# VH-VL binders against Large ribosomal subunit protein mL46 (mrpl17): the designs that were tried, part 7

Target 1, 243 residues: Large ribosomal subunit protein mL46 (mrpl17), of Schizosaccharomyces pombe (o94398)
Amino acid sequence: IQSSKPLSNSTPLKGCSVGTILIRSPILTRQPSEFEKSIYKYNAELWNELSDPLPAEFYFKKGSVGEKDWQERQKTLKGKESPFETIFGKERKEMESNKLLDSATHLQSRVTEADTKNDERSTLRSLDKSLYLLVKKSKSSGWQFPNTPVTSSEKALHLLCQDLLKNILDENSLTWLVARHPLALLKTEQEKTFLLRARLLNGLDVPNLQNVYDWVWCTYDELKNKLSPSSWDSVKNILSDRL

## First folded at step 17 (VH-VL; from z35 with heavy chain S56Y)

Design z44
Fold by ESMFold2, look of step 17:
Structure z44 (fold): chain C 243 residues (1-243), chain A 123 residues (1-123), chain B 107 residues (1-107)
Amino acid sequence: as target 1 above (243 residues)
Amino acid sequence: QVQLQESGPGLVKPSQTLSLTCTVSGYTFTDYYIHWVRQAPGQGLEWMGWINPSGYYTYYNQKFKDRLTISKDTSKNQVVLTMTNMDPVDTATYYCARDLGSPRYWSGYFDYWGHGTLVTVSS
Amino acid sequence: DIVMTQTPLSLPVTPGEPASISCRASQDVSSYLAWYQQKPGQAPRLLIYDASNRATGIPPRFSGSGYGTDFTLTINNIESEDAAYYFCQQYDSYPYTFGEGTKVEIK
């Protein structure tokens, strides 16, 4: 029987540490089919063609009331957004934001350079799976979730986790602390480590960690081989929701 | 046949930026981690940091972290140390050294060293 | 920072006799200790790594032992070319740190 406690009371927190389960969520970039690429290209070309107004002679006989009314409407629309541009502007921006036409290499493969090199330090490996950050404090130490001692009872655990992450991640890294309360407790004979969940929001940037001896981004299946049996047993059922 | 050779200024004024270049040859050994180590005159050695074979990952001794940069120019087989805000206490011989690890993992000890270059910081 | 303390700081030796240099770490460094030789005006030369393994090309008269905090470099059958400074280095924890050195000189 384990309990989650706030650590803002007056009791000393001897032998306590706080740590972070930092997760890189799956980056689900599927390969579009050649048919889908053709449809996106066609829509982009169509949007460009429909952005040009047709000449009045196409719609109206010369000298008709309809031609005169159309010409007055074109004058009124100078400096205003075209109805066709409004309708199709969303599709063009969506296509450009998907980067389908700019990065065909990303469209063709879910396997990255980090996967082919087995670069376990890169957040670009195993794009279709969650990755969990483990660190070493020294060459001789074991792999563990990032953690820091709780040296006083005056600072909340989530603030200690934020400081911990700022200390080990580079300045280009962005994290989101999912909740301000612990997810799990790792307990040894003389030490308790409260674990909080955080997510890495870096997109495709690969952090260069600082103030740790070494690091690795593990899939769920790899955690068992890296963590101590006790640590693995404490987190294996909690993390299975996040595959 | 493996050679590391440091080059750069021998004299630097206080508050200026030092730039040292380590040129490596032997080609088969450019896939290793490179460290920088310095030695003040008549004193022991001080480790400064490393850079991995691709140049993407670096680590710096906390003593230098706000003024030290190690970078790599793969096209020239060069590793560059840049250190800002030099002070007379930074007067030392600077060495680059090859880590006897592997392309993926450093070991922490050094089998090949450059000749060293003395940098004096004085007005 | 892990402080590496070497004793003695100066060691006069007679050729053909053994010599020992001690290195003590302020914290446990497991087996992650190296020994270097440095002659005047030269860069260090790796002798021993992982406490007891000789580097490539190092004569068998050099040996290392120890674990944790206490380490020893032993030079059997001292030769005149062995006159140099000797340094230990730990690489268990950042920053890597070196001993202050031991000057070995021929009597």
Scores: ipSAE 0.722, ipTM 0.878, lowest interface PAE 0.8, mean pLDDT 78
Fold by OpenDDE, look of step 17:
Structure z44 (fold): chain C 243 residues (1-243), chain A 123 residues (1-123), chain B 107 residues (1-107)
Amino acid sequence: as target 1 above (243 residues)
Amino acid sequence: QVQLQESGPGLVKPSQTLSLTCTVSGYTFTDYYIHWVRQAPGQGLEWMGWINPSGYYTYYNQKFKDRLTISKDTSKNQVVLTMTNMDPVDTATYYCARDLGSPRYWSGYFDYWGHGTLVTVSS
Amino acid sequence: DIVMTQTPLSLPVTPGEPASISCRASQDVSSYLAWYQQKPGQAPRLLIYDASNRATGIPPRFSGSGYGTDFTLTINNIESEDAAYYFCQQYDSYPYTFGEGTKVEIK
């Protein structure tokens, strides 16, 4: 049992920072493409056709009393003449009524007030996409992932990251560190920033951040326009539109 | 003409809550950030915080974060400052000020000020 | 917090002479500095923003200069009405901070 010598030289990592890629996951499913919609429609129609009862001719002899009675009943049901005179026309109306009930679920607009107002500070924008938090430390600073200098080598990076998140977010905001290890390294001429991935657990609006100058919740595509080229290049292959 | 006017009690007892109202006129209320700044007698100016035009976002000086709330009533064109647990050290003239920024982005400097209201904290 | 240091704290001036007030920031604030005038019993009035831009209605005799940590307010041809306190303010980072103020007195 070789006693691993304690790595004693806690040389303060001069010029190192710890940061976080904080992600709000998509809340809504992706909008189906036109092709997907067409497939869905086709499948729905196919199922509907396959579920169609046998033509009345299979059940009633043409001109029979039974056929007449059925036709009379169909007249009373004021139902749209299905192109296929089916004996079970009542069941179709119930299925259509259930579809109407499902359609009466007012599909809440996928567009939120935050989308309409283009409020980039809101976590309630772009519900079908992942959002990434960027901050400014000062008015003169550029947009960057939340980060803090490593002041002590004694504290693990994941703990520093947790402290960072607590410092920026309201105490009521639930975050989860996905891993204890850095996901990415941002290198500048003067500084190294280790980025850990975190997720916002509650889909709740985070209205205010603290201890930052400003903040934005960016989609993947918007990150390219806000981040420095060097920062973008370091994260572009690690992040996605839906993560 | 742009006008800001602070109103509230001139005297507050220790440990009580201060409530001040800033009433604005002469411009579109929903276009500008409003800041609160105080000045102790014979002292410098101290920035307290801001509220955005919609009233949805606020930012507080960390010194006051646990005691200070800024809210907005758009229907009355009013911004309200609430500060809990007042102490004699909080005796100051309190100002509301308009930020010369856009509705989306504040500038950080103030083009119009209220006349200020003196608040004395005494037993 | 960024500390703003003004010098001098008191500035006696003769009418017609120029006055200069210095403001030093403890950190680089770029050009994000404002100057205010405050007369006794009045609210502050914005003079200069972004270190060198005059606010609307401010006379040309007021000018601001500087970048980074060192800033100067200059009042050319001082008038009796210019007797007031002058404050610098940084707005690069939170919290916004003000200088101690400079009292300009007319001799």
Scores: ipSAE 0.855, ipTM 0.943, lowest interface PAE 0.5, mean pLDDT 86

## First folded at step 18 (VH-VL; from z44 with heavy chain L100T)

Design z48
Fold by ESMFold2, look of step 19:
Structure z48 (fold): chain C 243 residues (1-243), chain A 123 residues (1-123), chain B 107 residues (1-107)
Amino acid sequence: as target 1 above (243 residues)
Amino acid sequence: QVQLQESGPGLVKPSQTLSLTCTVSGYTFTDYYIHWVRQAPGQGLEWMGWINPSGYYTYYNQKFKDRLTISKDTSKNQVVLTMTNMDPVDTATYYCARDTGSPRYWSGYFDYWGHGTLVTVSS
Amino acid sequence: DIVMTQTPLSLPVTPGEPASISCRASQDVSSYLAWYQQKPGQAPRLLIYDASNRATGIPPRFSGSGYGTDFTLTINNIESEDAAYYFCQQYDSYPYTFGEGTKVEIK
């Protein structure tokens, strides 16, 4: 069969790539900031020094379960010589225990072998922060989010991302695409890269990547030092060092 | 001083599994990546893959990944190559080689090689 | 795969004279090119890394040059013990690949 039409439907898409921002979610809560720790310390000290209760509406919403419980405690305290410390004694002990336990327990559980060895290829590093996967395609190339060319309009971008992740992750790795549409666009004069967000569902398993030259799992703060300035500028406001 | 020595069977029947051992001495075993390279008779060298110092990370040439495994036995200072479903085309001299890099990063080139062991695959 | 092509494949030399071996990559490998020497019955020996850096213990008569796709190993003041096979290797991209080798022989 002869055709008088151009064969334009066989032409690959020019200069387009799809990539993924693959995130290992935090396994632990972030450490409290020094500001948050100082607030907890101030509140504990204030609670220990109170001599009279403030009105109930200061502590509780009107009609709340907490207000009801507080009022019933005030009734049982009436007529006793017990110090006002009884009102805050349970909360003080709990706050003191949580402060000491949090510092000792989380310090031990948050520092892994990967942290002490600075193993940037391990997903067990920086358990209290998000980690983002960057790869190199060759020894000479720069760090990039994983990506693949779009050479056909027949396959949706999210399916290309799934194929990309299957190609670079080991067989025990599980991923979840957060949405089927791009989150960001990386643009150069020659290339457009659409980025989709995905989550790594591996638990404590550390993936051994293939079909990339090298890889690193970076915190948000480390991304700036690894990515090109243009790539960093395109994603810095979309991403955050969040829990 | 630094020594790498390959050992294993010189003859393997088709479809059988090859197991080669690279025994290492003269340096700290946990400081270097180890690679495997082979050379068929009358042909060039062919890189097969590497294993990192701890033995946890590996990378395999895509040509071999379905049947190649590289592992470490730290207690014996050994790196083991296992390759399943051997074929006469796999007849070659097999070398282990030490990467020049650091415990965390490989360089991609090799400062010490074993003397090689010839493996013939025939029925 | 990046194909590494060596020229010449056989190189007869006279002691005391210089010689050069070329290595061409089918794709840009930056400076990530090594040269090895292998004498008969011996393990390969690293001569040059990163295109131009001599490995430890290698005499100054060995030098390397090049970038991208075209690389040269130069041996000045050839000695009889330099009779060997010489291989280039790229390590920019997986899989790492080697040249076919150049046999250097004393005339």
Scores: ipSAE 0.753, ipTM 0.887, lowest interface PAE 0.7, mean pLDDT 78
Fold by OpenDDE, look of step 19:
Structure z48 (fold): chain C 243 residues (1-243), chain A 123 residues (1-123), chain B 107 residues (1-107)
Amino acid sequence: as target 1 above (243 residues)
Amino acid sequence: QVQLQESGPGLVKPSQTLSLTCTVSGYTFTDYYIHWVRQAPGQGLEWMGWINPSGYYTYYNQKFKDRLTISKDTSKNQVVLTMTNMDPVDTATYYCARDTGSPRYWSGYFDYWGHGTLVTVSS
Amino acid sequence: DIVMTQTPLSLPVTPGEPASISCRASQDVSSYLAWYQQKPGQAPRLLIYDASNRATGIPPRFSGSGYGTDFTLTINNIESEDAAYYFCQQYDSYPYTFGEGTKVEIK
């Protein structure tokens, strides 16, 4: 009967915290580079040239007003510049394509009110980039990833992280943990913080955080300016502009 | 001159909802946070919450979180405090106060106060 | 919550003498402390912010000192008009909290 030594009183991990890298994913596609735009334009023109003529017989009754209108429109389209001319005549076609886009789908501005107002508290800014949540616990504290002290060794880190998220976010905000394991460790002289990755699933409009002094939704590039150098060095290779 | 003025009912019955209005003048309304602070008779001051200049963000003292709503009407230069389920213990002079901070960052201390409005909760 | 403790709660002072009020925070609030004066029937008036900075229009006889947990408001050459309640306030963390107030009375 081997006396199972009572599992030693797990000394509360003094000086350990659990934190979260909470990510709002990009909502919009990346803006194409000028080079990408040119490729897309070229491809679109090629497709247009290579496209089989619309079998008018399938769409229009022979002799119908619709057929005549279509034929007339086709006459106006026959004079359009070859893809080769578009490479050299870039300026004119961009103006015509912008006019055609203006008539059809009013592409909503990629710039939001939050962008124009530089509202760093909004999840509706920088829609083409990932946003990362930073918080202040107090006015005197620096910007940091949301975190909470580990008070009990019995509760798994991912559960503590879930509790943390529930404590700071509105009840209407849905989050999910990407993994149950920490992806980063922040070490300071006084504290170790295990960071878990989480994603915001809903709440394009997360109005108020709770139980924090202040918050900001930062792009990847903005994190460097807000985080301590040690914190930044620990996360810079794990995070990206679009994650 | 910067002025804040509280207005509302001086008497509220128990379990009823209090609505107070803070009207501001003499400065750009959209540049400053507005705070609510109350003071029970013969007691100290108690911070209740703030609203940001745009009216989009609010923060409440956890003590009042379930009962307190602060809203802003920019067209009228007014901030409205709504508090539900009033109790005699909520009898106090209610103040609105201007934060000294920027539109982005509040300071947490107050340079201008309203005169305050006494609210008595009694049957 | 951070508890702000003021001492004394009542301070009788003779005109021309200095008065000193202490405010102690239960936690470190750095320099994020304000002092207010409140006369009977009036709203509070900001005296000092960030522990030691005088607000606009405040006489030089009012001064604040301290950092961390211990703060002091000093009124030099007390005048009859200085009879009021004085409150400290921390604004380092939520909720913002005030001291109990000190009643300064002129003898």
Scores: ipSAE 0.858, ipTM 0.944, lowest interface PAE 0.5, mean pLDDT 86

## First folded at step 19 (VH-VL; from z48 with heavy chain S102T)

Design z56
Fold by ESMFold2, look of step 21:
Structure z56 (fold): chain C 243 residues (1-243), chain A 123 residues (1-123), chain B 107 residues (1-107)
Amino acid sequence: as target 1 above (243 residues)
Amino acid sequence: QVQLQESGPGLVKPSQTLSLTCTVSGYTFTDYYIHWVRQAPGQGLEWMGWINPSGYYTYYNQKFKDRLTISKDTSKNQVVLTMTNMDPVDTATYYCARDTGTPRYWSGYFDYWGHGTLVTVSS
Amino acid sequence: DIVMTQTPLSLPVTPGEPASISCRASQDVSSYLAWYQQKPGQAPRLLIYDASNRATGIPPRFSGSGYGTDFTLTINNIESEDAAYYFCQQYDSYPYTFGEGTKVEIK
């Protein structure tokens, strides 16, 4: 039994919320043109010619301090991955496995069963386009990016977004916040919502969402018809840079 | 004619798992969401959750989410409620109910209900 | 959870007279409210949906009204068959919740 006085740091900041633009990246790219295929082939051949490191003798005298330092740096980098490679390594392995499985069994169409049924709740729809998560908080509410109230100024916005995504996505869903700062701000008379960008890292998994009334995974073109005009105007140019 | 009928054990022991079956007829089974609702003796109704027409999507009342599974067997026109760790407070009449919505969108209110089955949880 | 409060809990009625049952939601539920009738040992029967629309096969003496938090079921010209329990239900927000019920009895 505790006194009823509120803890000052637990008092919600009036009218402030944090939300997430959660993106399922394209899984299949569009068919490249013949010109693009030629460029990819040229770049791949060039990359293979340059992938081997140059011999140390080219840059250093044998036995110099510079040679030893360079060799030590090469040993520490050998077999190591950058933090970005570690973050994306699972996605790359999953895509490689899916390609091998497709080659071993069947050539698959760009059109999935989710596309045929127009299942807007599936992340397997529109594999060649980005999909953006919108949710409803209730039957009467409009479509919004997922959001949660900011309870106190002590917790960073990116941590609130991580908690938000854990609350609405299933246990097996993995997400990555692209940056720890807001990408956009949505304002109404009564609310400010800071939006952070995140990526869904689950290859072909379809999350079953919780703690929302309904959800949809929208293409960029579909966002205009779902969002309020003010919300659309706030994000349309930022998202269009990534079409 | 649309009909829903619940079936299952009338008595379960504490800590056991309950399995109830809702058998439907008189409409295209894969066109409607199905909900489960229970009513303890002398008490009000309590909504438990739904399953979509294909059986791929479910939603559970947060009160039950750790114990409740709703699934379906389209070949038998059946929806199955499974609830683990039964407790005497779970003694109730359990109903399945048809949502009035479409294959893609539930409405949230129910035009057809089963007759209910009483489940008693006691030693 | 949205609490649905019904008044009265017991309603004695005289045949031929109108009767009203109130349902109050603890939060705004827009028009997303349904009314059900339940007789002992029977399944609930849908009467009204979206606050004011009669379900198929429901006699015209049943009507609903309200929006937001305050809703009313009106039974005009009470008949003996109308003796039953009546429940409201909101379906705006999860979890869906029901009123406690009103027992309508013939005096």
Scores: ipSAE 0.740, ipTM 0.886, lowest interface PAE 0.8, mean pLDDT 79
Fold by OpenDDE, look of step 19:
Structure z56 (fold): chain C 243 residues (1-243), chain A 123 residues (1-123), chain B 107 residues (1-107)
Amino acid sequence: as target 1 above (243 residues)
Amino acid sequence: QVQLQESGPGLVKPSQTLSLTCTVSGYTFTDYYIHWVRQAPGQGLEWMGWINPSGYYTYYNQKFKDRLTISKDTSKNQVVLTMTNMDPVDTATYYCARDTGTPRYWSGYFDYWGHGTLVTVSS
Amino acid sequence: DIVMTQTPLSLPVTPGEPASISCRASQDVSSYLAWYQQKPGQAPRLLIYDASNRATGIPPRFSGSGYGTDFTLTINNIESEDAAYYFCQQYDSYPYTFGEGTKVEIK
């Protein structure tokens, strides 16, 4: 009868916290470089040239006025500059200006009101980049990832993180923990913080956070300016501009 | 001159909803946070919450979170406080106050106050 | 919540004498403390912000000191017009909290 030594009262991990890297994923595709735009344009033109002529038979009844009109229009188009000539010509600017896009296909501005107002509290800023949530617990505190002290060793870290997110976010905000285990450890002289990754699944508009002094949604590049050097060094290789 | 003025009913019945309006003048309305603070008769001051200059963000004292709404009408230079399920314990002078901070960052202390409006909750 | 404790709650003072009011925070609030004066039937008036800075238009006889948990408002050469309630306020953490108030009475 091996006396199972009572599991020693796991001393509450004094000085340990659990935190979250909460990510709003990019909503928009990355803006293409000028080179990429040129390639896309070239490819589009190439496809247009290589595309089989629209079988007029499918669109126009043989002998119809519509067919004749189309044929006449096609005659007028014969001899005009090949689409390839526009690749290097002045029309490059017109394609970029979306002037040829039917009013219905006007691409919405990639710049949001939050961008124009520089509203760092908004999840609607920088739509082409990942945003990371930083919070202040008090006015005197620095910017940090949302975190809570580990009060009980019996509760799993991922559950504590879920509770943390529920306490900070509105009920309408849906979050997903990417993993149940920490991806990073922040070590300070006084505190250890285990960071779990989470994603914001809904709530393009998260208007208010709760139980924090202040918050900001930072891009990857902005994190360096807000986080402590030690915190930044711990996360810089784990995070990216588009995650 | 910077002026804040509270207006609303002086008497509210129990379980009814209080609506107070803070009208501001003498400065750019969109540059400052507005806070609400109340004071029960013969008691200390109690902070209730704030609204940002755009009216998009609010923060409430957890004590009032379920009952309190603060909104802003920029066209009228007004901030509105709405509090549901009023109780006699909510009898107080209600103040709106201007935060000294920037549009981005509030300071947390108040340089200008309204005169306050007494709200009595009685049957 | 951070509790702000003021002492004394009542302070009788003779004109020309200094008055000192203490405010103690239950937690460290750094320098994020304000003092207000409130006369009967009036709204509070900001006296001091960030523990030691006088607000605009406040006489030099008013001064604030302190950091962390212990703060003091000092009124030098108290005048009859200084009869009022004085409140401290922390604004380091939510919710913002006020002291109970100190009644300064002129003898």
Scores: ipSAE 0.857, ipTM 0.945, lowest interface PAE 0.5, mean pLDDT 87

